# VH-VL binders against Putative adenylate kinase: the designs that were tried, part 25

Target 1, 196 residues: Putative adenylate kinase, of Methanosarcina mazei (q8pz69)
Amino acid sequence: MLIGLTGTPGTGKTSVSKLLEKRRGWKVVYLNDLIKEEHLYSEVDEERDSVIADMELIRERLSGILEEEKGQHAEKAKVNGEEKENITIIESHLAHYITDIVIVLRAYPPELKKRLEKRGYSEEKINENAEAESIDLILAEAFEWCKKVFEVNTTGRTAEETLGDVEKIIDYILAGKENELQEYIPGSLDWIDSVP
Short names: E, the ipSAE of ESMFold2; O, the ipSAE of OpenDDE; V2, 0.75 times the mean of E and O plus 0.25 times the DockQ between their complexes.

## First folded at step 17 (VH-VL; framework fv_mosunetuzumab)

Design d90 (from d88 with heavy chain T58E; at its last look DockQ between E and O 0.58; V2 from the best seeds 0.75)
Fold by ESMFold2, look of step 17:
Structure d90 (fold): chain C 196 residues (1-196), chain A 118 residues (1-118), chain B 112 residues (1-112)
Amino acid sequence: as target 1 above (196 residues)
Amino acid sequence: EVQLVQSGAEVKKPGASVKVSCKASGYTFTDYSIHWVRQAPGQGLEWIGWINAGNDYERYNQKFKGRATLTADTSTSTAYLELSSLRSEDTAVYYCARHGRYTPLDYWGQGTLVTVSS
Amino acid sequence: DIVMTQSPDSLAVSLGERATINCKSSQSVLYSSHNKNYLAWYQQKPGQPPKLLIYWASTRESGVPDRFSGSGSGTDFTLTISSLQAEDVAVYYCQQYYSLRTFGQGTKVEIK
């Protein structure tokens, strides 16, 4: 099962994903790191071609990772006698382009700006991401083609608190109880007026 | 092959409502959103909104919010646009279009002419 | 709403010559974190629905002849038809999909 953990840069995707890996042992693909480490892009590509070539390379590599993970999961289940669902989490602000089930992390744009300032982002990128968050850019993209979309507000919360929400969502999906996840139904956040 | 087939032309009086259908085939209807776009005679394209039948989320152009209602019937793979309180300015060809997973509006219906006349 | 403005409103180009259509957005439609410009181009021939030509500002849709190309970033975009053919007579629309959706007013291309 593929589950995307997406959201604007600075919403806490990476922190939550590392905690998930540690606490639950689920496989996490850190897509941005994978792209860099395996050169799933070209620095010399023209602006137009770089973007398209990256997506094709990414899909091919993820197909291989999913096949490898499927094999390792089946081998472990056979040895231990466990019949656990094979969960792979795709962590990226692009994850909703890849998966049909996504969890979208959200953050109040002024708080997002502060988080990005601490990470050393340029003022231009900070403002761009705050605007993207205020207009629901990533959430709206997820609505266009994802089958299941869940929203988690990270404003004023620790990574551990956010982890609890993400774990609940995934556990309910695994139990076939996702229709009971009313508190994570998107659409309750409206931050359009939070940026200049 | 992906196809969007729309209902036939309609003639309405001012103040009435119209409901245009868009039947999808050749793909899994619930995997993609359907957008609605209109074009008044001799004019450009105007986006109305979208619905994704798989997740039931809707978005509207503010100009039409409150007058336009987008619905879908997954059992028939059909999307609907209902436009209420019609005026002569609503005379247009109404298109449905599918938003692709990696492409914007990649398949369009043939269009439905709605004429509003006294 | 993001306003999309095309220029010219109409142009006539000799068969086999280059046609250039400009599109300006009232604000940037580039999201640099995705490395994407949220801009598409459509072709509409008389009596037909629009047809997608280009998305992400420069990516050609499948089946679109390579004489069609898109360029630009941020607020300024261009559609180029490198060698105009008779079947290219149409109205061309740009569209942003960064925040909701808006179309440009259209550019009519004719054979001179």
Scores: ipSAE 0.732, ipTM 0.868, lowest interface PAE 1.1, mean pLDDT 88
Fold by OpenDDE, look of step 17:
Structure d90 (fold): chain C 196 residues (1-196), chain A 118 residues (1-118), chain B 112 residues (1-112)
Amino acid sequence: as target 1 above (196 residues)
Amino acid sequence: EVQLVQSGAEVKKPGASVKVSCKASGYTFTDYSIHWVRQAPGQGLEWIGWINAGNDYERYNQKFKGRATLTADTSTSTAYLELSSLRSEDTAVYYCARHGRYTPLDYWGQGTLVTVSS
Amino acid sequence: DIVMTQSPDSLAVSLGERATINCKSSQSVLYSSHNKNYLAWYQQKPGQPPKLLIYWASTRESGVPDRFSGSGSGTDFTLTISSLQAEDVAVYYCQQYYSLRTFGQGTKVEIK
């Protein structure tokens, strides 16, 4: 199963993903790193110190990764007699462009600003991301394109606390108990009054 | 070939409701959102809302919130716009259009004329 | 709501000449984290639905002639027809899809 962990930069995606790897042993694809390392982009924007991701290349590459993981898991399952469902997590603010199941991490925009400041982001980038968070840009995209969307509020929470929610969501999905995840249904968070 | 085929022209009285259909073909219906846009005679384009047929999420232009209802039937690959409490100002050609993850409105229906007259 | 304003409202250009249409958003429709401007251009001929020309501010839709190009970033955008053809007579609309959806008022392009 492929699950996207998405959200505005600074919402804690990377921290949660690292913990998921450590605690659950799930495969995590750090998409942004993959894009850069394997040159899965069409252009380099030097002015913005960014790359324009090539979604077709990314999809092809990810398909290959998933096939490899499936093969490895099948071999392991044969050894242990129990077919464990293989989970692959795509970590990126672009994950919702790729996966049908997504967990969107959210943060109160003023807190997001503080987080990004600590990371050394430029004022322009900080403001842009805070605005994007305030208008629910990523969440709205997820709603429009993805099949299953879950929302987790990271405001005032540690990575471990957020991890607990993310694990719960994934476990319940695996168990076919998605109907019990009402607290993570999008729409509970509204940052309209927190526009920077 | 991707096609969006809309229902025929409608004539309604003020206060009535109208339901316009948009049948999609040539692609996986649940992989795209359907947007609705209207155009009054001689006027520009006005966005009404979108629906994701894969999860039934909708978003609306605030102007139409409460009067417009978007639905989708995956079994028939058909999207519907229902507009209630019709006014003369609602007289327009209504369009459905497909929106993808990577492209905005790349395919459009032929349009449905809705005339509201006393 | 983001307001889109086009200029001019109408444009008459000679065949083979360059046509330029401007579109301004009331706020930035750029999200740098995605490296994308959430702006599209549409062409509409009489009695027809709009046709997508440009998306992400500068990406040409498949089948669209090379004479059409989009440029700009942030709040200021431009659609350029490098050499106007007879079939290019239409109304052109810009659209932002950064926050909900809004269209410009349209620009009518005619042959001079």
Scores: ipSAE 0.891, ipTM 0.949, lowest interface PAE 0.5, mean pLDDT 93
ESMFold2 (binder alone), look of step 17: mean pLDDT 93; pTM 0.949

Design d91 (from d88 with heavy chain Q62E K65E; at its last look DockQ between E and O 0.84; V2 from the best seeds 0.80)
Fold by OpenDDE, look of step 17:
Structure d91 (fold): chain C 196 residues (1-196), chain A 118 residues (1-118), chain B 112 residues (1-112)
Amino acid sequence: as target 1 above (196 residues)
Amino acid sequence: EVQLVQSGAEVKKPGASVKVSCKASGYTFTDYSIHWVRQAPGQGLEWIGWINAGNDYTRYNEKFEGRATLTADTSTSTAYLELSSLRSEDTAVYYCARHGRYTPLDYWGQGTLVTVSS
Amino acid sequence: DIVMTQSPDSLAVSLGERATINCKSSQSVLYSSHNKNYLAWYQQKPGQPPKLLIYWASTRESGVPDRFSGSGSGTDFTLTISSLQAEDVAVYYCQQYYSLRTFGQGTKVEIK
């Protein structure tokens, strides 16, 4: 099963993903790193120190990764006799462009600003991300395109606390108990109305 | 070939409701959202809202909240716009259009004229 | 709501000449994390639905002639027809899809 962990930069995706790897042993694809390392982009924006991701290349590459993972798990399942469901997590603010199931991490925009400041982001990037968060850009996209969308509020929470929610969501999905995850289904697309 | 085929023209009285259909073909219906846009005679384009055909999530232009209802039937690959409490100002050609993950409104229906007159 | 304003309202250009349409958003429609401007251009001919020309500010839709190009970032955008053809007579709309959806008022392009 492929699950996207998405959200505005600074919402804690990477921290949670690392913990998921450590605690649950799930495969995590750090998509942003993959894009850069394997040149899965069409253009380099030198002015913005960024790359323009090539979604077709990304999809092709991810298909290969998933096939490899499936093969590895099949071999392991043969050894231990129990078919363990293989979970692969795509970690990126772009994950909702790829996966049908997504967990969107959210943060109160003023707190997000503080987090990004600590990370050394430029003022411009901080403001842009805070604005994107305030208008629910990623969440809205997820709702428009993805099949299953879950939302986790990370405001005032540690990575471990957020991890607990993310693990619960995934466990319940695996168990076919998605109907019990109502607290993670947003009631509206207007989550935070705080424009920087 | 991707096609969106809309229902025929409608004539309604003020206060009535109208339901316009948009049948999609040539692609996986649940992989895209359907947007609705209207155009009054001689005027520009006005966005009404969208529906995710895969999960029925909707979002509306605030102007139409409470009056517009978007639905989708996956069994028939058909999207619907219902507009209630019709006014003369609602006279327009109504379009459905497909929106993807990577592209905005890349395919459009032929449009449905809705005329509201006393 | 993000307001889109096009200029001019109408444009008459000779065949083979360059046509330029401007679109301004009331706020930035750039999301730096995605490196994308949430802006599209549409062409609408009389009696027809709109047709997508450009999306993400500068990406041409498949089948769109090379003479059409989009440029700009943030709040200021431009649609350029490098060499106007007879079939290009239409109304052109810009659209932001950064926050909800809003269209410009349209620009009518005619042959001079």
Scores: ipSAE 0.881, ipTM 0.942, lowest interface PAE 0.5, mean pLDDT 93
Fold by ESMFold2, look of step 17:
Structure d91 (fold): chain C 196 residues (1-196), chain A 118 residues (1-118), chain B 112 residues (1-112)
Amino acid sequence: as target 1 above (196 residues)
Amino acid sequence: EVQLVQSGAEVKKPGASVKVSCKASGYTFTDYSIHWVRQAPGQGLEWIGWINAGNDYTRYNEKFEGRATLTADTSTSTAYLELSSLRSEDTAVYYCARHGRYTPLDYWGQGTLVTVSS
Amino acid sequence: DIVMTQSPDSLAVSLGERATINCKSSQSVLYSSHNKNYLAWYQQKPGQPPKLLIYWASTRESGVPDRFSGSGSGTDFTLTISSLQAEDVAVYYCQQYYSLRTFGQGTKVEIK
């Protein structure tokens, strides 16, 4: 099962993903790092020190990773006598371009600005991401194309507190109980009035 | 072959509603959103909204909120636009078009003329 | 709403000559974290639905002739037809998809 963990930069995706790996043993693919390390891009944008991802290369590479993980998971389940679903988490602000099940991390734009300031982002990039968050850019993209979308507010919360929400969502999906996840249904947050 | 086939032309009186269908084929219906765009005679393109057939979520142009309703039936791979409280200004060709994660409106239906006449 | 303004409203170009259409958005449609300009160009011939030409500002859709190119970033974008053909007579629309969807008013391209 492939689950995307997405959200605007600064919403805590990486921190939560590391905790998920440690606590649950689920495979996490840090997609931006994978794209750069394995050159899954068609172009480098030197001005922004970024890359233009090649979605075909990414899909091909992920298919290989998933097949390898399926084989290792099946052997492990056989040896241990356990039957549980193989879970792979895709961590990226691009994850919703790839996965059909996504968890979108959200942050109140003024708090997002403060987080990005502490990370040393330029004013232009801070404002751009705060605007993207206030217009629901990533949430809207996820909701337009993904089959299951869950929204988690990270405002004023630690990575460990956010982890609890993410774990609950995934556990309920695995149990077929996602209809009980009303508190994570998208559309409860509206930041648009908070952007100056 | 990707194909979007729309229902036939409609003639309506002011105050009525209309429901236009858009039957998709040649791709997995739930992997793409369906957008609706209209074009009044001699005018430009106006976006109405989209629906994701896989989760039934919708988004609307503010101008149409409250009057437009987008639905999808995955069993028939058909999307629908219903526009209520019709006015003569709603006379237009209504298009459906699919929208992907990587490409915007890449395949369009042939259009459905809706005429609202008093 | 992001307003998309095209210029000119119409232009006439001799066969084989360059046609240039400009599109300006009321705010930036670039999201640098995706490294994408959320800008598309469509061609609409009389009696036909629109046809996607360019997306992400500069990427040609499959099957679109290489005489069509898109350029620009942020708020200023250009569609260029390097050598106008008779079949290129159409109305051309830019469209942003950064926040909802908005089309420009269109640019009619005619043969001189």
Scores: ipSAE 0.701, ipTM 0.862, lowest interface PAE 1.4, mean pLDDT 88
ESMFold2 (binder alone), look of step 17: mean pLDDT 93; pTM 0.949

Design d92 (from d88 with heavy chain R59Y; at its last look DockQ between E and O 0.56; V2 from the best seeds 0.74)
Fold by ESMFold2, look of step 17:
Structure d92 (fold): chain C 196 residues (1-196), chain A 118 residues (1-118), chain B 112 residues (1-112)
Amino acid sequence: as target 1 above (196 residues)
Amino acid sequence: EVQLVQSGAEVKKPGASVKVSCKASGYTFTDYSIHWVRQAPGQGLEWIGWINAGNDYTYYNQKFKGRATLTADTSTSTAYLELSSLRSEDTAVYYCARHGRYTPLDYWGQGTLVTVSS
Amino acid sequence: DIVMTQSPDSLAVSLGERATINCKSSQSVLYSSHNKNYLAWYQQKPGQPPKLLIYWASTRESGVPDRFSGSGSGTDFTLTISSLQAEDVAVYYCQQYYSLRTFGQGTKVEIK
């Protein structure tokens, strides 16, 4: 099972993903690292095939990772007598381009700006990402293309607090009860009306 | 091959409603959104909204919110636009078009002429 | 919200000559985290629906002749037809898909 953890830079994707690995032992693919490490983009090319092949290369590599994880999980389940579903988390602001089940981390744009300032981002990049968050860019893309979309507010919360929400969402998905996740349905946040 | 086939032309009086269908084939209907775009005679293109057939989420151009309703039926792979409280200014060809993650409006229906006359 | 303005409104170009259409957005449609400009170009012939030509500002859709190219970034974009053919007579629209969807007013291309 492939679950995307996405959101605007600064919403806490990496911190939550690391905690998920440590607490639940789920496989996490850090997509930016994978792309760089395995050169899943060819060198600059003017041919149309090169652009399409980039995204197809990523999909193929992830499909291979998923099938390998399925095989290893099935072998472990046979030996240990466990039947638990194998889960792989894709951590990236691009995860919603390649997964059908996605968790979108959100942050109140003024708080997002402060987080990015602490990271040393340029003022231009800070403003761009705050604007993207305020117009729901990542969330809207996820709504438009993904089959299951969940929204988690990280405003004023620690990575540990956010982890609880993400774990609940994933546990419900594993139980086939994701339709019962009313508190994480998209559209529950409106930054104009939200308390910070 | 990907195809979007729309329902036939409609003639309506002001104040009525119209419902245009868009039947999709040749791809997995729930993997893409369907957008609706209209074009008044001799005019440019105006975006109305979209629906993701896979999750039933919708989004509307502010101009049409409250009058336009987008729905999808996954069992028939058909999207619908219903436009209510019709005015003469709503006379246009209404198009459905598919939107993907990597390509915007890549496949379009043939269009449905809706004529509103008093 | 985002207004797309094309220029010129119409142009006449001799067969085999270059046609250039400009499109300007009221705000940037570049998102640097994706390194993508959310900008598309469409061709529409009389009595037909629009046809996608270019997306992400410069990526040609499958089946589109290589005489069509897109360029630009941020707020300023250009569609170029390097050698106009008779079948290229149409109205051309730019469209942003960064925030909602907005089309330019169109540019009619005719044979001179």
Scores: ipSAE 0.717, ipTM 0.856, lowest interface PAE 1.2, mean pLDDT 87
Fold by OpenDDE, look of step 17:
Structure d92 (fold): chain C 196 residues (1-196), chain A 118 residues (1-118), chain B 112 residues (1-112)
Amino acid sequence: as target 1 above (196 residues)
Amino acid sequence: EVQLVQSGAEVKKPGASVKVSCKASGYTFTDYSIHWVRQAPGQGLEWIGWINAGNDYTYYNQKFKGRATLTADTSTSTAYLELSSLRSEDTAVYYCARHGRYTPLDYWGQGTLVTVSS
Amino acid sequence: DIVMTQSPDSLAVSLGERATINCKSSQSVLYSSHNKNYLAWYQQKPGQPPKLLIYWASTRESGVPDRFSGSGSGTDFTLTISSLQAEDVAVYYCQQYYSLRTFGQGTKVEIK
């Protein structure tokens, strides 16, 4: 099963993903790193120190990764007799462009700004991301295109706390208990008055 | 070939409701959102809202909130726009259009003229 | 709501000449983290639905002639028809899809 962990930069995606790897042993694809490392982009924007991702290349590459993972799990399942459901997490602010199931991490925009400041982001990038968060840009996109969307508020929370929610969501999905995840249904957060 | 085929022209009285259909074909219906846009005679384009055909989630222009209802039937690959409490100002050609993850409104229906007159 | 403003409202250009349409958004429609401007251009001929020409500000839709190009970033965008053809007579609309959806008022392009 492929699950996207998405959200505005600074919402804690990477931290949570690392913990998921450590605690659950799930495969995590750090998509932004993959894009750069394997040149899955069409152009380099030097002015913005960014790359234009090639979504077709990304999809092809991810398809390969998923096949590999499936093969590995099949081999492991033969050894232990229990079919363990294979979970692959795509970590990126672009994950909702790829996966049908997504967990969107959210943060109060003023807190997001502080987080990004600590990371050394430029003022321009900080403001842009805070605005994007405030208008629910990623969440709205996820709702428009994804099949299953969950929302987790990371405001004032540690990575471990957020991890607990993310694990719960995934566990319940695996158990077919999605109907019990009402607290993570999008729409509960509104940052409209929190635009910096 | 991707096609969106809309229902025929409608004539309604003020205060009535109209329901326009948009049948999609040539692609996986649930992989795209359907947007609705209208155009009054001789005027520009006005966005009404969208529906995720895969999970029925909707988002509306605030102007139409409460009057417009978007629905989708996956079994027939058909999207619907219902507009209630019709006014003369609602006279327009109504379009459905497909929106993907990577492209905006790349395919459009032929349009449905809705005339509201006393 | 993000307001889209096109200029000019109407444009008459000779066959084979360049046509330029401008579109300005009241707010930036750039999200740098995605490296994308949430801006599209549409062509609408009489009695027809709009047709997508350009999306993400500068990406040409499949089947669209090379004479059509989009440029710009942030709040200022331009649609260029390098060599106007007879079949290009239409109304052109810009659209932002950064926050909700809004269209420009349209620009009518005619042959001079």
Scores: ipSAE 0.886, ipTM 0.947, lowest interface PAE 0.5, mean pLDDT 93
ESMFold2 (binder alone), look of step 17: mean pLDDT 93; pTM 0.947

Design d93 (from d88 with heavy chain Y57H; at its last look DockQ between E and O 0.90; V2 from the best seeds 0.78)
Fold by ESMFold2, look of step 17:
Structure d93 (fold): chain C 196 residues (1-196), chain A 118 residues (1-118), chain B 112 residues (1-112)
Amino acid sequence: as target 1 above (196 residues)
Amino acid sequence: EVQLVQSGAEVKKPGASVKVSCKASGYTFTDYSIHWVRQAPGQGLEWIGWINAGNDHTRYNQKFKGRATLTADTSTSTAYLELSSLRSEDTAVYYCARHGRYTPLDYWGQGTLVTVSS
Amino acid sequence: DIVMTQSPDSLAVSLGERATINCKSSQSVLYSSHNKNYLAWYQQKPGQPPKLLIYWASTRESGVPDRFSGSGSGTDFTLTISSLQAEDVAVYYCQQYYSLRTFGQGTKVEIK
């Protein structure tokens, strides 16, 4: 099962993904790192220390990773006698371009700005991401293309608290109970007045 | 291979409603959103809104919210635009077009002329 | 709402010469975290629906001739037809898809 963990930079995707990997043993693909490490891009922006992703290359590489993960999961299930669900998390602010099931992390734009300042983002990138969050850029994209979309507000919360929300969403999906996930139904947040 | 085929021209009176259909073929209907764009005679393009049939979510240009209703029928791979309380300035060719995750409006229907006159 | 303004409104160009169309957005449509300018160009010939030419500001759609190119970033964008052909007579529209969707008013390209 392939689940995207997406959201504007600074919403906690990486921290939560690392915790998921440690606590649940789920495979996480850190897509931005994969893109850079395996040259899955068509152009490099040296000034911004970024790349322009190539979706065809990314899809091809992910197909290979998923087949490898499927084989390794089946092998472990036979050896250990345990029946475990095979889940792969795609961690990226681009994950909703890839997956049909996505969890969108959200953060109140003023708090997002402070988080990005601590990460050393330039003022231009900080303002850009706060604006993108205020207009729901990533959430709107997820809704336009994905089949199942869940929203988690990370404002004022630790990575461990956010992890609990993400684990609950995934566990409910696995149990066929996603219709009970009322508190994660997208559209309850409105940040439009949070930026000048 | 990809085709969007729209319903035929309509003539309506002010205050009436119109429902335009857009039948998709040649691709998985639920993998792309369907956008509606109109063009008044001799004028430019105006975006109305979109629907994702895969999750039933819609989004509208605020100008049309309350009058436009976008729906989709996955069993027939058909999207619909219903526009109510028609005015003479709603006279236009109405297009459906699909929008992908990576490409914007890459395939367009042939257009449906809606004429609103007394 | 992001307003898209094209210039000129009309352009007459000799066959084989360069046509240049400018598009300005009222707000930046660059999201550098995605490394994308959310800008597209469409061609519309009389009696036809629009046809996608360029997306992400500079990426040609499949089947679009090499003479079409897009450039620019942020708020200022250009569509260039390097050697105008007779079949390029059309109205050209820029469109942002960063926040909702907004088209420019169009630029009519004619043969001089």
Scores: ipSAE 0.613, ipTM 0.840, lowest interface PAE 1.8, mean pLDDT 88
Fold by OpenDDE, look of step 17:
Structure d93 (fold): chain C 196 residues (1-196), chain A 118 residues (1-118), chain B 112 residues (1-112)
Amino acid sequence: as target 1 above (196 residues)
Amino acid sequence: EVQLVQSGAEVKKPGASVKVSCKASGYTFTDYSIHWVRQAPGQGLEWIGWINAGNDHTRYNQKFKGRATLTADTSTSTAYLELSSLRSEDTAVYYCARHGRYTPLDYWGQGTLVTVSS
Amino acid sequence: DIVMTQSPDSLAVSLGERATINCKSSQSVLYSSHNKNYLAWYQQKPGQPPKLLIYWASTRESGVPDRFSGSGSGTDFTLTISSLQAEDVAVYYCQQYYSLRTFGQGTKVEIK
């Protein structure tokens, strides 16, 4: 099963993903790193120190990764006799473009600003991301294109606390208990009044 | 070939409701959203809202909140726009259009003329 | 709501000449993290639905002639027809899809 972990930069995606790897042993694809490392982009924006992701290349590469994982899992399942469902997590603010199931991490925009400041982001980038968060840009995109969308509020929470929610969501999905995840259904958070 | 085929022209009285259909074919219906846009005679384009056919999530233009209802039937790959409490100002050609993850409105229906007259 | 404003409202250009249409958004439609401007251009001919020309500000839709190009970033965008053809007579609309969806008022392009 492929699950996207998405959200505005600074919402804690990477931290949660690392913990998921450590605690659950799930495969995590750090998509942004992959894009850079394997040159899965069409252009380099030197002014913004960024790359323009090539979604077709990314999809192709990810398909390969998923096939490899499937093969490895099949081999492991034969060894241990229990068919454990293989979970692959795509970690990126772009994950909702790729996966049908997504968990969107959210943060109160003023807190997000503080987090990004600590990370050394430029003022322009900080403001842009805070605005994007305030208008629910990523969440709205996920709602429009993804089959299953879950929302987790990371405001005032540690990575471990957020991890708990993310694990719960995934576990319940695996168990076919999605109907019990009402607290994570989108619409519970509204930052419209928090626009700086 | 991707196609969006809309229902025929409608004539309604003020206060009535109209329901326009948009049948999609040539692609996976649930992988895209359907947007609705209208155009009054001789006027520009006005966005009404969108629906995710896969999960029935919707977003509306605030102007139409409470009057517009978007629905989708995955079994027939058909999207619907219902507009209630019709007014003369609602006279327009109504379009459905497909929106993808990577492209905006890349395919459009042929349009449905809705005339509201006393 | 993000307001889109096009200029001019109408444009008459000779065959083979360049046509330029401008579009301004009331706020930035750029999200740098995605390296994308959430802006599209549409062409609409009489009695027809709109046709997508450009999306992400500068990407041509498949089948769109090379004479059409989009440029700009943030709040200022431009659609350029490098050499106007007779078949290009239409109304052109810009659209933002950064927050909800809004269209410009349209620009009518005619042959001079």
Scores: ipSAE 0.864, ipTM 0.936, lowest interface PAE 0.5, mean pLDDT 93
ESMFold2 (binder alone), look of step 17: mean pLDDT 94; pTM 0.951

